# VH-VL binders against q6l5b5: the designs that were tried, part 1

Every score and structure here is a prediction.

Target 1, 248 residues: q6l5b5
Amino acid sequence: MERSTHSTGWTCLPPPPPEPAAPGRGVCAMSTSWRDKQQPSLINFIAAFLAANSYRLNFLSISPDFIFNNGELSVAFIFETNWDCQNEGAVFSRVNMLKRQLKHLYVVVAVPTKEQNESFNRSYHKYGMKLGFPTFVPVTDPEMGFEKIVKIAHALGVCKQQDIISRLKNEREQAVQCTDSFLRVLTSIPGIDNHDANALAQAIGSIEAIAKASKKFILENTDLSTDKAETIVRFFRDPQYYLSPKIN
Below, numbering starts at 1 at the first letter of every chain, in headers, positions and changes, except where a header shows other numbers; Kabat numbers aren't used for antibody chains.
F, E and O are the ipSAE of ESMFold2-Fast, ESMFold2 and OpenDDE, as the mean of both directions, binder to target and target to binder. V2 is 0.75 times the mean of E and O plus 0.25 times the DockQ between their complexes.
[cut] marks letters that were taken out.

## First folded at step 1 (VH-VL)

Design C1 (framework fv_cilgavimab)
Fold by ESMFold2-Fast, scan of step 1:
Formats: C-alpha cells, structure tokens, sequence
Structure C1 (fold): chain C 248 residues (1-248), chain A 121 residues (1-121), chain B 112 residues (1-112)
C-alpha cells in the first residue's frame, strides 16, 4: 500500500487556517501575439478592467486570445476586435483547430458597423453553423466585448466554484482518509517528492490552502527550494496547466 | 574544480567538545546543500547531518545518534561549513567527511579527504 | 530508519570477470508517483574518500565507465561490474535517500 510505503505519518490534514485577505477572482492570460496587434488604449482598458474585477493579468504565448482560470474551470476566448469583411472565413478555421483542445471556448466578435454585422452573419451561417462549434457573441465595440468576456468567465466560474464548495463540504462530512489524496495530488506536480509533500502538509495543511499560498509564504514556512515553490504556485494558478479538453 | 578541505580533527576526551571546519571552493557555496558523513576506523559510512542553503531556509537535519549533541552551521561569506561536536563519546571516533548535495535529492556528489576525530582517554 | 543490507561482505573476482554486488532495503525506496528508486552507489578506494558512481539506482555519474551498471527496483538492487579492471579494487556502498539517509555495510571487491 501507498499509505504504508509512502506515509508521512499523519492520517488526515488539519483544517486550513482562515485567509485574512480576500483572494482575487482568478487569473487572466492574454496572448502576446494578440496583444501586439491591438491599440495600446485597448490594452490599457483591459488591464484596468481586470484589476477592477480582481483578476491577475499575465501575458503568455497561448493559442487562444484569452484564457480565464478561477480554480478548476478554464474558459478560453477568441476575440476579434474589428471584423474583417475581406477575410470572412479566417476566424472559423482557427475555431475548428482550437475546439479540439479546449472544453470551454467562446468567440467574441466586434461588429461596429452594419456592413460588418451583415458580413459576420453571412460567414456564421456558412461556416459557424456546425454541431459542436462554440458560442459566437457579436458585440458593438471592443470595450463592450471585453466586458462581456469577463462577465462570461465570472458567471461560469461562480457556478463551478459553488459546485466545488458543495463537494468539498460533503467530503469533509464523510470523514474520509485524506493522507493518500493529499500525497497523490502534490506528488503529481513535476519535481515534488514525498519529503516536499510532508513539508507542505506540516506548514500549510490542505490542498486548498496550498493552492492559495504565495511563493513567499511557501519559502518562509517550508524547506522547499525557490524553484520548487515556483512550480507549486504555477501548477495551481497558471492557466496553461488547465488546457485539457477532457478534464478541465 | 570542486574542492572540500576538512580541518579541526584531533584527540579529545569523552564528554569533551570539538569543532570541525570545511573550506569549499570551485562551486557557488551559498547555493549548495552540505552534509557531514563519518566513517569509524575499519567500518562503513554513516550520515551525520545536513544544512540547507540560505535560500532554502538554512535549516539543519541530524541523524539520531548525534541529535542534540552536534550542530551544523555555515558561513557563506567564507565558503566554510562547520560541525560543532559536544558531549563526545568513544563511538564518535571516525573520519569526518564534508560532502555536497548540489541537486538537493540526498545523494553526495563531492567529498573532501576527511579529518580524523579520536575520542579516548 | 530504513536499514540497508549488502551482500556479499567480500568478493574475489579475476580480471575481466563479472562482479555482482547486492543491496537490500528494509522497505521499498521506489516512489510510485515518479517511478524513481531513491538509491545511490559509491566506490571507496583504499586511503581515499568515497566517490559517487550511480544515482536513481541505474543512472551513471559523469565520468564513470560503462562497465558499471545498476539494476533493481523497490527493495532489491544490484551493482554489476561487467569486466573487472585492476583499478576497480575498492569497497562499494549503496545508500538510500528515500527517508533520511542510510548506507549499506559495504562490499569489498578484490582481485583473485
């Protein structure tokens, strides 16, 4: 048995300490290639809007334009900030490729003029009306489009967080042996071993608390190296760890 | 080239104290985890204890036979590792080796030549 | 603590012949999540400090000749010298780093 062979000597983790500071809603990853194509004023608007809504913004090399992560749920977006009437099929080819990799994908399209809206509608009926294709969300301008993106990500995150909280409460009430689950999750992180998992158990106490812990907190309260602490933080908060179409 | 040079060994009476030093060169000492391993005359190897890098908290761990009696410390400004040995017993008689654990996994990549500690009347 | 037991205590082998050294741990040193054995081998020549030969049971340290190989998993391990050379006369130690750090008692390899 794993618990007999790899046991850290504790049978269940103590309840995590309460968090004094309110955590953010999650993390927003913006594609660097998408960013570089946009006007600086739009990027400034997006950064300010995310900060106002308690999201942390990271610039990453990612395939979609945006990925939002607020725990176990990742939501991806393609964001066309000005519909191109001269290349009506381009976005649908990109959607077809990304749909294979992403469980939750939305396509937000800014159509500020009547001509652009009519062009988009023709393309949508020709290329987008396929079984299994994602939801397309036309908007009148890029600022409104990004507000819609954040609203969609937040709404889906709230539903998933409520489901997770309900499940966690039920698991605690069932008084299940927690040592094996804790060890299994932490040692699945690349480079993290039994000793590291034990140190995290003693200092922090739960998977939920570890997922919320800062790099500085891990380094101050455990004997883990800087690289290991950074790996743990990235594992729980980096949206790229949550791109699987089958499990996230 | 990595070099570890132990010093401070000698003859000491039971119940006495002795401090060993290990001068390190050829690597970034401040980043390295360091250990002491001993070997009684004609016997096998026995791990004594370790000290982590300051970036990893500078914490120490000891083998049961020496816990409470021995203290490991380091001075990164001098690239020097120390072993303070108190309440010495005849069974502490051994060659003491300074070792590196550069990958922080628990195996020892470099070893010094050792310094002999003899505990007898 | 995990107890490491080596056999035989002493081994006499002719030049060019195979030498086999065994190491047993009192419990498994295989970590299932990463499929790694937390086991190292050291060579100690007369009058010299030990030298790392092998780690993760079978990974050869840089500069160690191909004639040295490690095998085994869990609680049973073997160090093999496929064609013994004169410079291989030494005492060989296994060491686990799964739970604290403990060494085997050593195996002395001599020329017949």
Amino acid sequence: as target 1 above (248 residues)
Amino acid sequence: EVQLVESGGGLVKPGGSLRLSCAASGFTFSDAWMSWVRQAPGKGLEWVGRIKSETDGGTTDYAAPVKGRFTISRDDSKNTLYLQMNSLKTEDTAVYYCTTDLYEFGYFDYWGQGTLVTVSS
Amino acid sequence: DIVMTQSPDSLAVSLGERATINCKSSQSVLYSSNNKNYLAWYQQKPGQPPKLLMYWASTRESGVPDRFSGSGSGAEFTLTISSLQAEDVAIYYCQQYYSTLTFGGGTKVEIK
Scores: ipSAE 0.000, ipTM 0.379, lowest interface PAE 23.6, mean pLDDT 79

Design C4 (framework fv_cilgavimab)
Fold by ESMFold2-Fast, scan of step 1:
Structure C4 (fold): chain C 248 residues (1-248), chain A 121 residues (1-121), chain B 112 residues (1-112)
Amino acid sequence: as target 1 above (248 residues)
Amino acid sequence: EVQLVESGGGLVKPGGSLRLSCAASGFTFSDAWMSWVRQAPGKGLEWVGRIKSETDGGTTDYAAPVKGRFTISRDDSKNTLYLQMNSLKTEDTAVYYCTTGEYWDSLFDYWGQGTLVTVSS
Amino acid sequence: DIVMTQSPDSLAVSLGERATINCKSSQSVLYSSNNKNYLAWYQQKPGQPPKLLMYWASTRESGVPDRFSGSGSGAEFTLTISSLQAEDVAIYYCQQYYSTLTFGGGTKVEIK
């Protein structure tokens, strides 16, 4: 079956979704078990940094270390605040567990010493490469690491919101095109003006419905004259009408 | 050097039970996810089940044909993986491999030599 | 469960010639969020346990010769041996790790 240009019966596309939330505002969930393993000074830094960047902080029992929610997008983080050279595989085990459950996962690893950086690089080549994703982000200290976490979450939120804005703009342009096409068809009927076409659009809403409408239905649902209603009915039902209007 | 050594295979009657062991060495067993994979004589590979590390919750997953009959467990103090096989069927006849996806749950980097289980009258 | 189907069941190839093995998944094993195919290939030689050869459909395991290459995406995959060597005689298995784990039926590669 061939698809008609009347895919929506000449009605406009569905209304776009509500406007997106302001960029960069959101909620950050911190793992309670991760929190309890960290120095209080780091937790205080994190809380202050989130507040400064307009994020609400919640402490929850979650499997990753952090989850950021910007309304439209959630992104998760594993945050290793001091690389453990004695247990090089532990973080990769966690990544392997979580990578299939989470659409967006980043691993931020603090490697403050040359020894820790070398140890991490060996482990990454041995284990990390096979994980495919997520992105691993080495940093020199935990404070820098958390700043990177917030920056990544913010950047992903902005990109998602820009995608939504782009889609809304495109959908609005298509809706305008749809409305103009509808009016063009109706005003092509001899004796039907823009006021008449708008009345038909508002009362009946589609070319298919107008084509099926009786003279009585048009008169009962619009302020069109009897002559105009008759003309519309003839236009859609009489094959001779659109071959040449002067014939009948 | 990673080594996996299976044991406990043998001949058993239908409806019987067997317990397989896998002795692991050369890696941090407690951090590793462990799996059992079987291969019937002259046939292909069939995954049996897995057990996650204690740090990852220690949970188990099983293939449909063995669910409810087989139980996977581990003893991290002994670096040993177990497969308890109950209500054995002739279809369970296979070489059973101990394998580790140490940091990848479903990719098998290391394999034992296997232990043969024969279920026959 | 995802069903993995391999073809052909067996393949005889002359030394130095190209060997091609196909693997079909009952559903896509491509994870759109990371653009990775959760597909691996294993090599099993007579009397030996299987050996991991390839993962992420096209990434060779350490030590695997470059004559081995993987291709495909979604639900259809191919393992190619560009110039068959005597040591490549084996049974090859594909494996999905997108939803738990299932193996293909295997393809036996032997010398003609």
Scores: ipSAE 0.000, ipTM 0.441, lowest interface PAE 14.2, mean pLDDT 80

Design C6 (framework fv_cilgavimab)
Fold by ESMFold2-Fast, scan of step 1:
Parts: sequence; structure tokens; C-alpha cells
Structure C6 (fold): chain C 248 residues (1-248), chain A 121 residues (1-121), chain B 112 residues (1-112)
Amino acid sequence: as target 1 above (248 residues)
Amino acid sequence: EVQLVESGGGLVKPGGSLRLSCAASGFTFSNAWMSWVRQAPGKGLEWVGRIKSKTDGGTTDYAAPVKGRFTISRDDSKNTLYLQMNSLKTEDTAVYYCTTVDFYSGELDYWGQGTLVTVSS
Amino acid sequence: DIVMTQSPDSLAVSLGERATINCKSSQSVLYSSNNKNYLAWYQQKPGQPPKLLMYWASTRESGVPDRFSGSGSGAEFTLTISSLQAEDVAIYYCQQYYSTLTFGGGTKVEIK
């Protein structure tokens, strides 16, 4: 499942908000100017659909029509709910402006009639097939179009959140475990303090390498005394110095 | 990399006050829910309280032992979480951890190293 | 307020053997609408902050070895380590996040 530390779409935590099957929890910003151009029935559908999927909906003065935020990733949408055959170039001009401001932009176009679909296809070939233009997603009606918007936002969130957060959690967990365990093992050796342990960490870097190190190797790669180097070698090679982990 | 660094701990007398800070980096702090958890020497973990993001209401919740004495606040412009502790008792002696709350599921996923608060005469 | 009770307080297990930790909540932490148990497990090694091990009762955090498994539903939960390794020596805590947050008292796992 998707998880994020960086933002929250909950308005009540706890009691736990409903868990969506898909899409995940996030924030959806809708353009106020876009909202005011739409039929109230479509706005009601969108609000209900977002609520059912545990998205928080904000009405903001924004340049695209929608921005979804899944914590780490923001994705923007232009949503043309009824293709205008009389102004075939208008959306592409808007896209050309916005693509320079937004890393992730998708254009969803509703083409309910054959005439609108043909008009869109002609315009797309003429204006939309430029290098650097975003993905255009034709749909048959606005409701389907919004469902696809949410699905795209969710899919991008899954890819980014799982890759980035899983990697960050794994890296942090391993780094903390390696560093703290390393320091604890070394400082458990009589006469070895935090300064000594840090010197060994910086110069040699691993318990395995230190355990295999000769007295000469430790002296050549650290500023530890001869007595401390000898103590470390004895700790790892003399069976009577084997220590069970201490958890006090 | 997500980092949480607590500061402000120290020795304080019973009845005194102390303010802890938690400097956050590596994530969008303004959208995150944050929590404080404490651990008395040799004892278990005890949740202290949490604060929601401002967009989610900015409300706070507290565990019964600290309610009315402790206040959690945040400064999103500085990416910093605060715990103001008033009317301190010897029972408040603990290591205090700053944590993030996972956006999707609600558990505590990132923890700072902690800062020790000792309340004694 | 939901009270979390762990048992046993301490557990000594030989290397390679199974360790079992129990956690009980004073009320159900199962949210019926999504069929999720709002319960997490944390591992704390000496001198370190706790680390998330398991969430939603049985979902392993990324990077956690498959020898760790969570089970249970409603108000009774179990964390199992199928084959204890030396690095698993730690104190383990359960925690509900259904209604605010509450931790169990912890279970110290040691090598025999």
C-alpha cells in the first residue's frame, strides 16, 4: 500500500478515515474559474467521487484545472469537458504555456460526439504532436474523464511514493542500524570510547573489516594507540572475548 | 533523507517549564502530522500528543497525563515542531522523541534521536 | 482511552527458535468499513530510537526480514519471529492508532 510521511489528506485522524481501495489518500485542488464554467451536476459528481476515495478537495485560483498531491508528487491536469469544434487550437495554446511551469501535466479531453472526436484528432495532429507536449487522454464523457484523472494521479503516486519512500526508509533504517550498532559494539570493548569508535568507523567502516584487521592495519589506518589496537584484535579473535549482545 | 533533530532538553526543577524543539528536514513539513513520544529511563514508550497540519485543521490531541500542562505547536515557516512543558513533575523525566505520522495509514514512521528531560530537585 | 497490554514482559529464546509476543487492546481496533486493524509493531534496540516494524497488524515495513510476521484481528494480536537471530535482540512494542495513540508496555527479547 501507498504511504507518505510528507503530507496528509485526513481531516480526522483518528478515528481512522475510510481506507480507499483505490485511489490512495491525497489532496485535490480544483480551479475556481474551471469550477464556475461547469454544470453543478458535474461538480457534485467530482466532489462525491473524491470524498468516496478519501481525497480532500480544495477550491483554489490555479492555472491548470486540477492539481493532485500524493505527498511527494504533484501532478497537474487540464480537463476539457466538452471539446469546442469552433476553437480547435485553444487548449494547445494553454498547454504550451503551462508545460513550461509544470513537470507533470496531463490533458484530458471529453469528445462525446463523432464530430468532436474527428475535430480533436485533426487538432491533435496539427498542434499536439510537438516535441515536449504532454500526454493527451481522450474520453467519451466528463465523468469517465474525471475517473481517469484520479487513476493517473494514483498510478503516479504509487510509482513515486513506493520507490522514494521505500528507498528512504530502507536507507535510513540500514544507516541507523549500521552506525548505532557499530558504535555500541566497539564501545563495549574495555578502554574503547566514542572517539575511538568514530575513528574506526571513518577509517575502516565495518565490523567485518575490523574483525579481520591486523594490529598493523589498525595502527596504519587510525590514530589509536598500540594498546587499544591490541585490545580490539583480541576482542574479535580470542574466543573468551565473544560477547552476547547487551540490551539493557 | 528525512531528518528529525530534537533539542531543548535538560535539568529542570519540579513546577518549572521547558520548551523542546524538533527541526525537520527532507520532507514537506507543512503537510505532515507530527507527534511527541516519551520514554522514562528503563520504562516503555508513552505517547504524549500530536498536531495535525494546518490544512487538516491544525488541531492537537494529548495523552491524559500531560493534558492541560503541555502544548504542542508548529512553525511551518521554520519547519519546526515545539513541545511547551509547564508545571513539570518528576514523573515527566524521560527521553522525548519527535515523530512523523504516516499520511496513508497513521502509524509513526520516522523518529528523531530524542532529547533527555530530567525533572528533579 | 484504549489500553494496550503486552505479554510476556520478557522472553528468552535460543538462536534459531521461535519467539512469540502477544498484544491485547481494551477495545477493537478493527475498522469495519475498510477491514483494517489499526495496530503497529516497533523494534527498539539499546541506545536507539524505536523503528517501525509492522503496520495494519500484518503488513511488514519495507526492509524488514520475512522471519517477522504479524497476526490477529480486533483486540488480540501476535508478533512472531520464526527463527530468532542475534540482531533481533530488542524491546518490541505494539501500538494502536485507531483512537489517538497508545503503546503496549513492551516485551524484551533476549538470547538464552
Scores: ipSAE 0.000, ipTM 0.392, lowest interface PAE 13.2, mean pLDDT 78

Design C8 (framework fv_cilgavimab)
Fold by ESMFold2-Fast, scan of step 1:
Structure C8 (fold): chain C 248 residues (1-248), chain A 119 residues (1-119), chain B 112 residues (1-112)
Amino acid sequence: as target 1 above (248 residues)
Amino acid sequence: EVQLVESGGGLVKPGGSLRLSCAASGFTFSDAWMSWVRQAPGKGLEWVGRIKSETDGGTTDYAAPVKGRFTISRDDSKNTLYLQMNSLKTEDTAVYYCTTYDELGFDYWGQGTLVTVSS
Amino acid sequence: DIVMTQSPDSLAVSLGERATINCKSSQSVLYSSNNKNYLAWYQQKPGQPPKLLMYWASTRESGVPDRFSGSGSGAEFTLTISSLQAEDVAIYYCQQYYSTLTFGGGTKVEIK
């Protein structure tokens, strides 16, 4: 990167995506493989419920069942629509694989019968303790389950939006500069703060150049830690990272 | 249902002023970003400007041809958007549309109000 | 400001034939962090306000027929109508929503 893509006006980056017009507007990504396993009536319910809550629905090849993005926050869900008493360990194996890739992961499990609820509780005591931080939310039916998914995603998104607004309010005006846009994009990367974003801006100069930078280049030209440099490289090199943020 | 109703259009002489209003209903106006778009007779669409929600800073942005002459404001207590037009030119003759903005761009449009700037 | 240029200004196509409209932006409207193009297509029929047809360059708005498709990335985009129907006679506009909002000059689609 001896020659920056943005040598003149390198502080002027493309603006971030338009901020949501209203609270509750955001994007919901549904796994195509999960979609294809469900009854059409449930997919129709989900589409209608998302539209009613101002979410756009995209069908994508993603590792969790759902990812909600409310601007600054991505929240992932595993959604088991009918607990399988004959395969009690399956969901826990899936959680174990995904927990390293997802900062915010919730598991919603529909247990419509007493037998299914007892089976789930037995499995959770057997396997769930080892998995630690993922939150498991049992529900009585799939429709209620999806309503809870949207509620959780919205609550987390609203809290993160308020934190960002509070930070912006505490800064002096001059708000819409290219540097502010640059900082907003970079600080959206999990674990990257304003100091890190400023170091990247000063040393490398553009988001395109940062996206192409090696871990070694970042470490040699900034004061960022090895872990933060790895996070940045993964963010720009992993095609699914925007939809599946790394767990810190 | 979302409804936008523009009003205030009319005939005005060059150098004059006019204020347009847009009454909004069917959505949470205070959370919405609002835009004005105009269309001169027989011509294409031209974005005029926008105003963000108070939650998102309440800032305004304007197209170069109107910057310094037009002012966009909102009254969230009345669910109303305004466009104050000063120093009007014959080139400002157009149908003015009120639009709601979401992350996809313009989703809802009013029927428009005609502004004619003529001597 | 990002300048949007459409071509052709007008297009006459026979019923059932393919119509192709091009749109060029003066700057890339691709946002690298989410790999989405901030480009929309609008349809306007005489005496009516514009109607959103397509967003994210290639995502069809609900209720829009399958014959409409969008393609392209970065600064060059295309709207295709695979089999033109009488109801498709309209002026079509591309619009970027990457930095403020700007429209293309429009393309009038007519029956040949």
Scores: ipSAE 0.000, ipTM 0.360, lowest interface PAE 17.3, mean pLDDT 77

Design C9 (framework fv_cilgavimab)
Fold by ESMFold2-Fast, scan of step 1:
Structure C9 (fold): chain C 248 residues (1-248), chain A 123 residues (1-123), chain B 112 residues (1-112)
Amino acid sequence: as target 1 above (248 residues)
Amino acid sequence: EVQLVESGGGLVKPGGSLRLSCAASGFTFSNAWMSWVRQAPGKGLEWVGRIKSKTDGGTTDYAAPVKGRFTISRDDSKNTLYLQMNSLKTEDTAVYYCTTDRYFDSSGEFDYWGQGTLVTVSS
Amino acid sequence: DIVMTQSPDSLAVSLGERATINCKSSQSVLYSSNNKNYLAWYQQKPGQPPKLLMYWASTRESGVPDRFSGSGSGAEFTLTISSLQAEDVAIYYCQQYYSTLTFGGGTKVEIK
């Protein structure tokens, strides 16, 4: 609609400049079964910590305890919040199964006492060799353990990668809208159809360039007829172009 | 394992309304762009509309035949996608599929489809 | 809106022979900034949902056999099955994702 008066000056908006990656706009999925086994105070700490670092928290039925995911890259965690000296093999069996399904898997183990730490070290040497160099991170308390989980996720760039993907998607959508606007302006010209508009887009590339193109230039660079080329030139150069037929 | 399970299909009279649901599991639903695609019995695939992730603005887009009648929404806390269908026409009779959108995703989650749910609009 | 046109509507090919499916878009689906074609191919077997075969016109989805290949650029695309197997009997759809989403009408591939 605005094109008839200001067609010569119309230009598609350039895509917005790339914005720098914002830290912590990622997503964290927590296992519902893991959540239900933990003290409410720890769950509250985790939720607050993620919120403070601008992460979204989802509660899902998943096999690992946590997954940080940006749609392109993921990292999974097993989080043992209180090492069980009486069932030392259970965690390693779980790790062995999950490592076959997940590209990046880390195991964070809280060992609050000397006895638990010694028990874990014995179990790690006994079972860890069977797992082929697993990545295990012992910590002294669950809060420190979760902070380590977030730091590992950051180091792998999972959350930063999502920001990049989101920016690229938005840039593409803007460019597509710009193309649609271009075609809309051209097809508003009487007698010009979508095929003609696409030919002009491919050969000349911009509304401003088409508006300033000579009849000869259009004919040399497109397969448009002489009549259509003249109509385009007149449309952009004659602001008083009379569209209504004098005789019906 | 990625799963999409549609529900809510059934028989509706012309002019009626119906709400479809799609329960998602096995991936980070909140990061995914989601679409509805339909297929009339014995016919080809027809895109219905999509909804972007909240991070990407949470906006919706619709195919011309359904624009103004259908509304797509999502509940990230429940990992559920919805399609609210109003002013139903006989031409809306189809199996409705829930899908994930791959745009620029070079690894991790792949485009997946649910089994579909049948919507029949008939007197 | 971008209109997708497939040809032929149906195709009968002998086991082990080449099957060729064509897809044309009403507008170019080549994005100049990244030089990628926003074109995908899907396979649908009776009673099943569609399965993604190909994206970016020529990139095979993980797990798709190498006998499937995509070619073309801009507005004209081809899906080729170099040596048809029994399990390839299906309807094949092209789809653009350059401006919203639209599907081709489908091509039914059957054994001769």
Scores: ipSAE 0.000, ipTM 0.399, lowest interface PAE 16.6, mean pLDDT 77

Design I3 (framework fv_ifinatamab)
Fold by ESMFold2-Fast, scan of step 1:
Structure I3 (fold): chain C 248 residues (1-248), chain A 121 residues (1-121), chain B 106 residues (1-106)
Amino acid sequence: as target 1 above (248 residues)
Amino acid sequence: QVQLVQSGAEVKKPGSSVKVSCKASGGTFSSYAMSWVRQAPGQGLEWMGGIIPIFGTAKYNEKFKGRVTITADESTSTAYMELSSLRSEDTAVYYCARGYESDYYYGMDVWGQGTLVTVSS
Amino acid sequence: EIVLTQSPATLSLSPGERATLSCRASQSVSYLAWYQQKPGQAPRPLIYDASNRATGIPARFSGSGSGTDFTLTISSLEPEDFAVYYCQQYDSSPLTFGQGTKVEIK
């Protein structure tokens, strides 16, 4: 069984809601605990970069280091600004905890030295190459790392917004097709023209309701002749007519 | 340990509004999605919408278009669901449930006890 | 909206037997959860992300599947396992639930 709905079959889709205009790219939430561990120069760079890219920055108590939200999609980041060769497993333990709570999680790791890069690669091979683990993005410096964070968040946000736009366009196209199909069925009835079909659509509203309508109801609610009303009734109820409906 | 405690049962007239509260304790509130799910007697579960307080925005199931409003008060760690223009088919148990951090569309890990709303003349 | 269809509607079994519950999605989904509900109680989370057991859930409960076909398995039914089970997708808006499968004592 499927979910119960209030809509019935043979009814054209309602027009899609208007598409909201976004004032900026969205919101960036930065962890206050992560912020307090960083150099002020990096925080200043991040604030300036976010402003330049039309993100509003909020300092909040959150579990990951960053969460970007564009109103439709949230993307979370763990951002390790200087890989710690003495604590190689720490980030992977944190990932294991957070991946349960965050659908879109990325881990960005700054590995400015050869030693740090080699240490990270060993740890990633040992702990990070598991099914269900997020994408790890190594970078050479924290500023480049944050630029990549913003690019990833923006790209995913654009894809989500495009999906919504595409869905709304498809719904509009389906609604138009449904209306055309509705009118085509009515005009396929012998002697029924476009004027008659539009009168029936306007007065009664659905193929199912028209199929169940009495001759008297059609005459009282439309300006159709008695002959046309009888033809419509026969079309839907006479077993010898094409496209006769079935009771369910 | 996170616990959600909902307000008590309500009996309402058709055409009126009901506002159900859900107070969170023993965990983080502001960055987590708080969803509302209803269940009519003998029926299945239906998602109504949710809110993530830190982003200040709510998301709704279009089925309840124009009738449901979900809000949150971070100072009291309380989420609210208001449903207007009540009909007899709105008779249901209404649950608040905590989703996961910063995601409107997640599975629910902690549930309130439920609030029975009866709509009758 | 993504429609979830659960089967069977009712599953009549005895304690100690294996229960296999199906959930089919109208579209491919990557995120699916399972819940247990007993009369008069809120739903209890069992499985998230199709196959991961929620905290405190006994090992006899397991989830599997991908795409459009998902399964909840209870390897050996205990008396407390007789309940209604719901699947839920959280891949797209709106969040949707299956109609439920009632696991009842034979």
Scores: ipSAE 0.423, ipTM 0.685, lowest interface PAE 2.7, mean pLDDT 83

Design N2 (framework fv_namilumab)
Fold by ESMFold2-Fast, scan of step 1:
Structure N2 (fold): chain C 248 residues (1-248), chain A 118 residues (1-118), chain B 107 residues (1-107)
Amino acid sequence: as target 1 above (248 residues)
Amino acid sequence: QVQLVQSGAEVKKPGASVKVSCKAFGYTFTDYYLHWVRQAPGQGLEWVGWINPNSGGTNYAQKFQGRVTMTRDTSISTAYMELSRLRSDDTAVYYCARELGYDYFDYWGQGTMVTVSS
Amino acid sequence: DIQMTQSPSSVSASVGDRVTIACRASQSISSYLNWYQQRPGKAPQLLIYAASSLQSGVPSRFSGSGSGTDFTLTINSLQPEDFATYYCQQSYSTPLTFGGGTKLEIK
């Protein structure tokens, strides 16, 4: 509310004008408590990688480990850089807590050793498989894990940013540009080519939705083979995908 | 061994406030949400709310909104539930419980009997 | 709010019997359904989570089934220590809600 004005007979406040959009860089917030638990070399890698990808890095007290924001979309990450075999349920409990607060949440887990991999695999079967909403992405090392985080955040951000423009432009052109960004992430999945990625984009339309999709849903809505549908589901949900030998 | 240890029984008059404590042992206090659940004598279980011990964030059942406050002290791994403007129908055993996975309660405190009578 | 209805409110049984308790949700809750056992004068204990997953340390005679709106808890060979009150609980949405309880009594 503003203080009185009687001179014009105007009885309502006008709607505020839209705020200027943030500059064309994304923002990454890193948890200070998460930062303080990590090796300095990893923090240096992260800072350099974010700068190279045009993200501004802020250190904040936040509940997830990372939040990426491009002005219109926020996506959150939990990043376990070294799986704790002594507390196999902890990350899944944290995920369940945070999913109630966050619309977009991904969980990236580094399992550098065979023992850690076996421990995570057991925990995922007990706790993770029935969580549904958050996507789990197992990786073999923290640097690769962070690269994956940035790829996911960037692809989601580009699609959202172009959806804003598509309200003013031809949607076909915006869909193609969003699809190109989306295809870059999907073709990183072993055995998935541009044709497969385009089929997924046409049927489902987002990385987040594909990450949550069941094998049955993929098979019913695309012409992908059962092997490729399994590969996609395992890539996003099965820790054994990265750690078990498979011919693609 | 994981344990939740609650404060002792309380007897209060209508209109008073009560503050129940729940001290956690055997795990990292800030890694798990804590819920409060009450049970009136001879009745079933009723959810009151939860607190995130890491952030201090809370969520309360609408029935208790404005009368309940949940807090924690991370230095002593203790959560608190304060219920104000007590009524006779607030007489119940109040439990704290740790959340795991699917919002299920894997460990419970022993309960604190709160009696509200004139 | 999601309302949870348990049936029966009480059941009388003998040691060695197979007992089934039902729980119904007022709307679909997928598999976000948990079962607790409460012995007289004690705090509840988790038996089953996510409709069908047996909690570590809980005897294998306990099992859960169901999805959506209709769920069951089964005890295959009743033991003396099983005479208690059983509660279902939905964890699909806040506020979290419990069934009214089923008291399992000696015949």
Scores: ipSAE 0.000, ipTM 0.391, lowest interface PAE 18.4, mean pLDDT 78

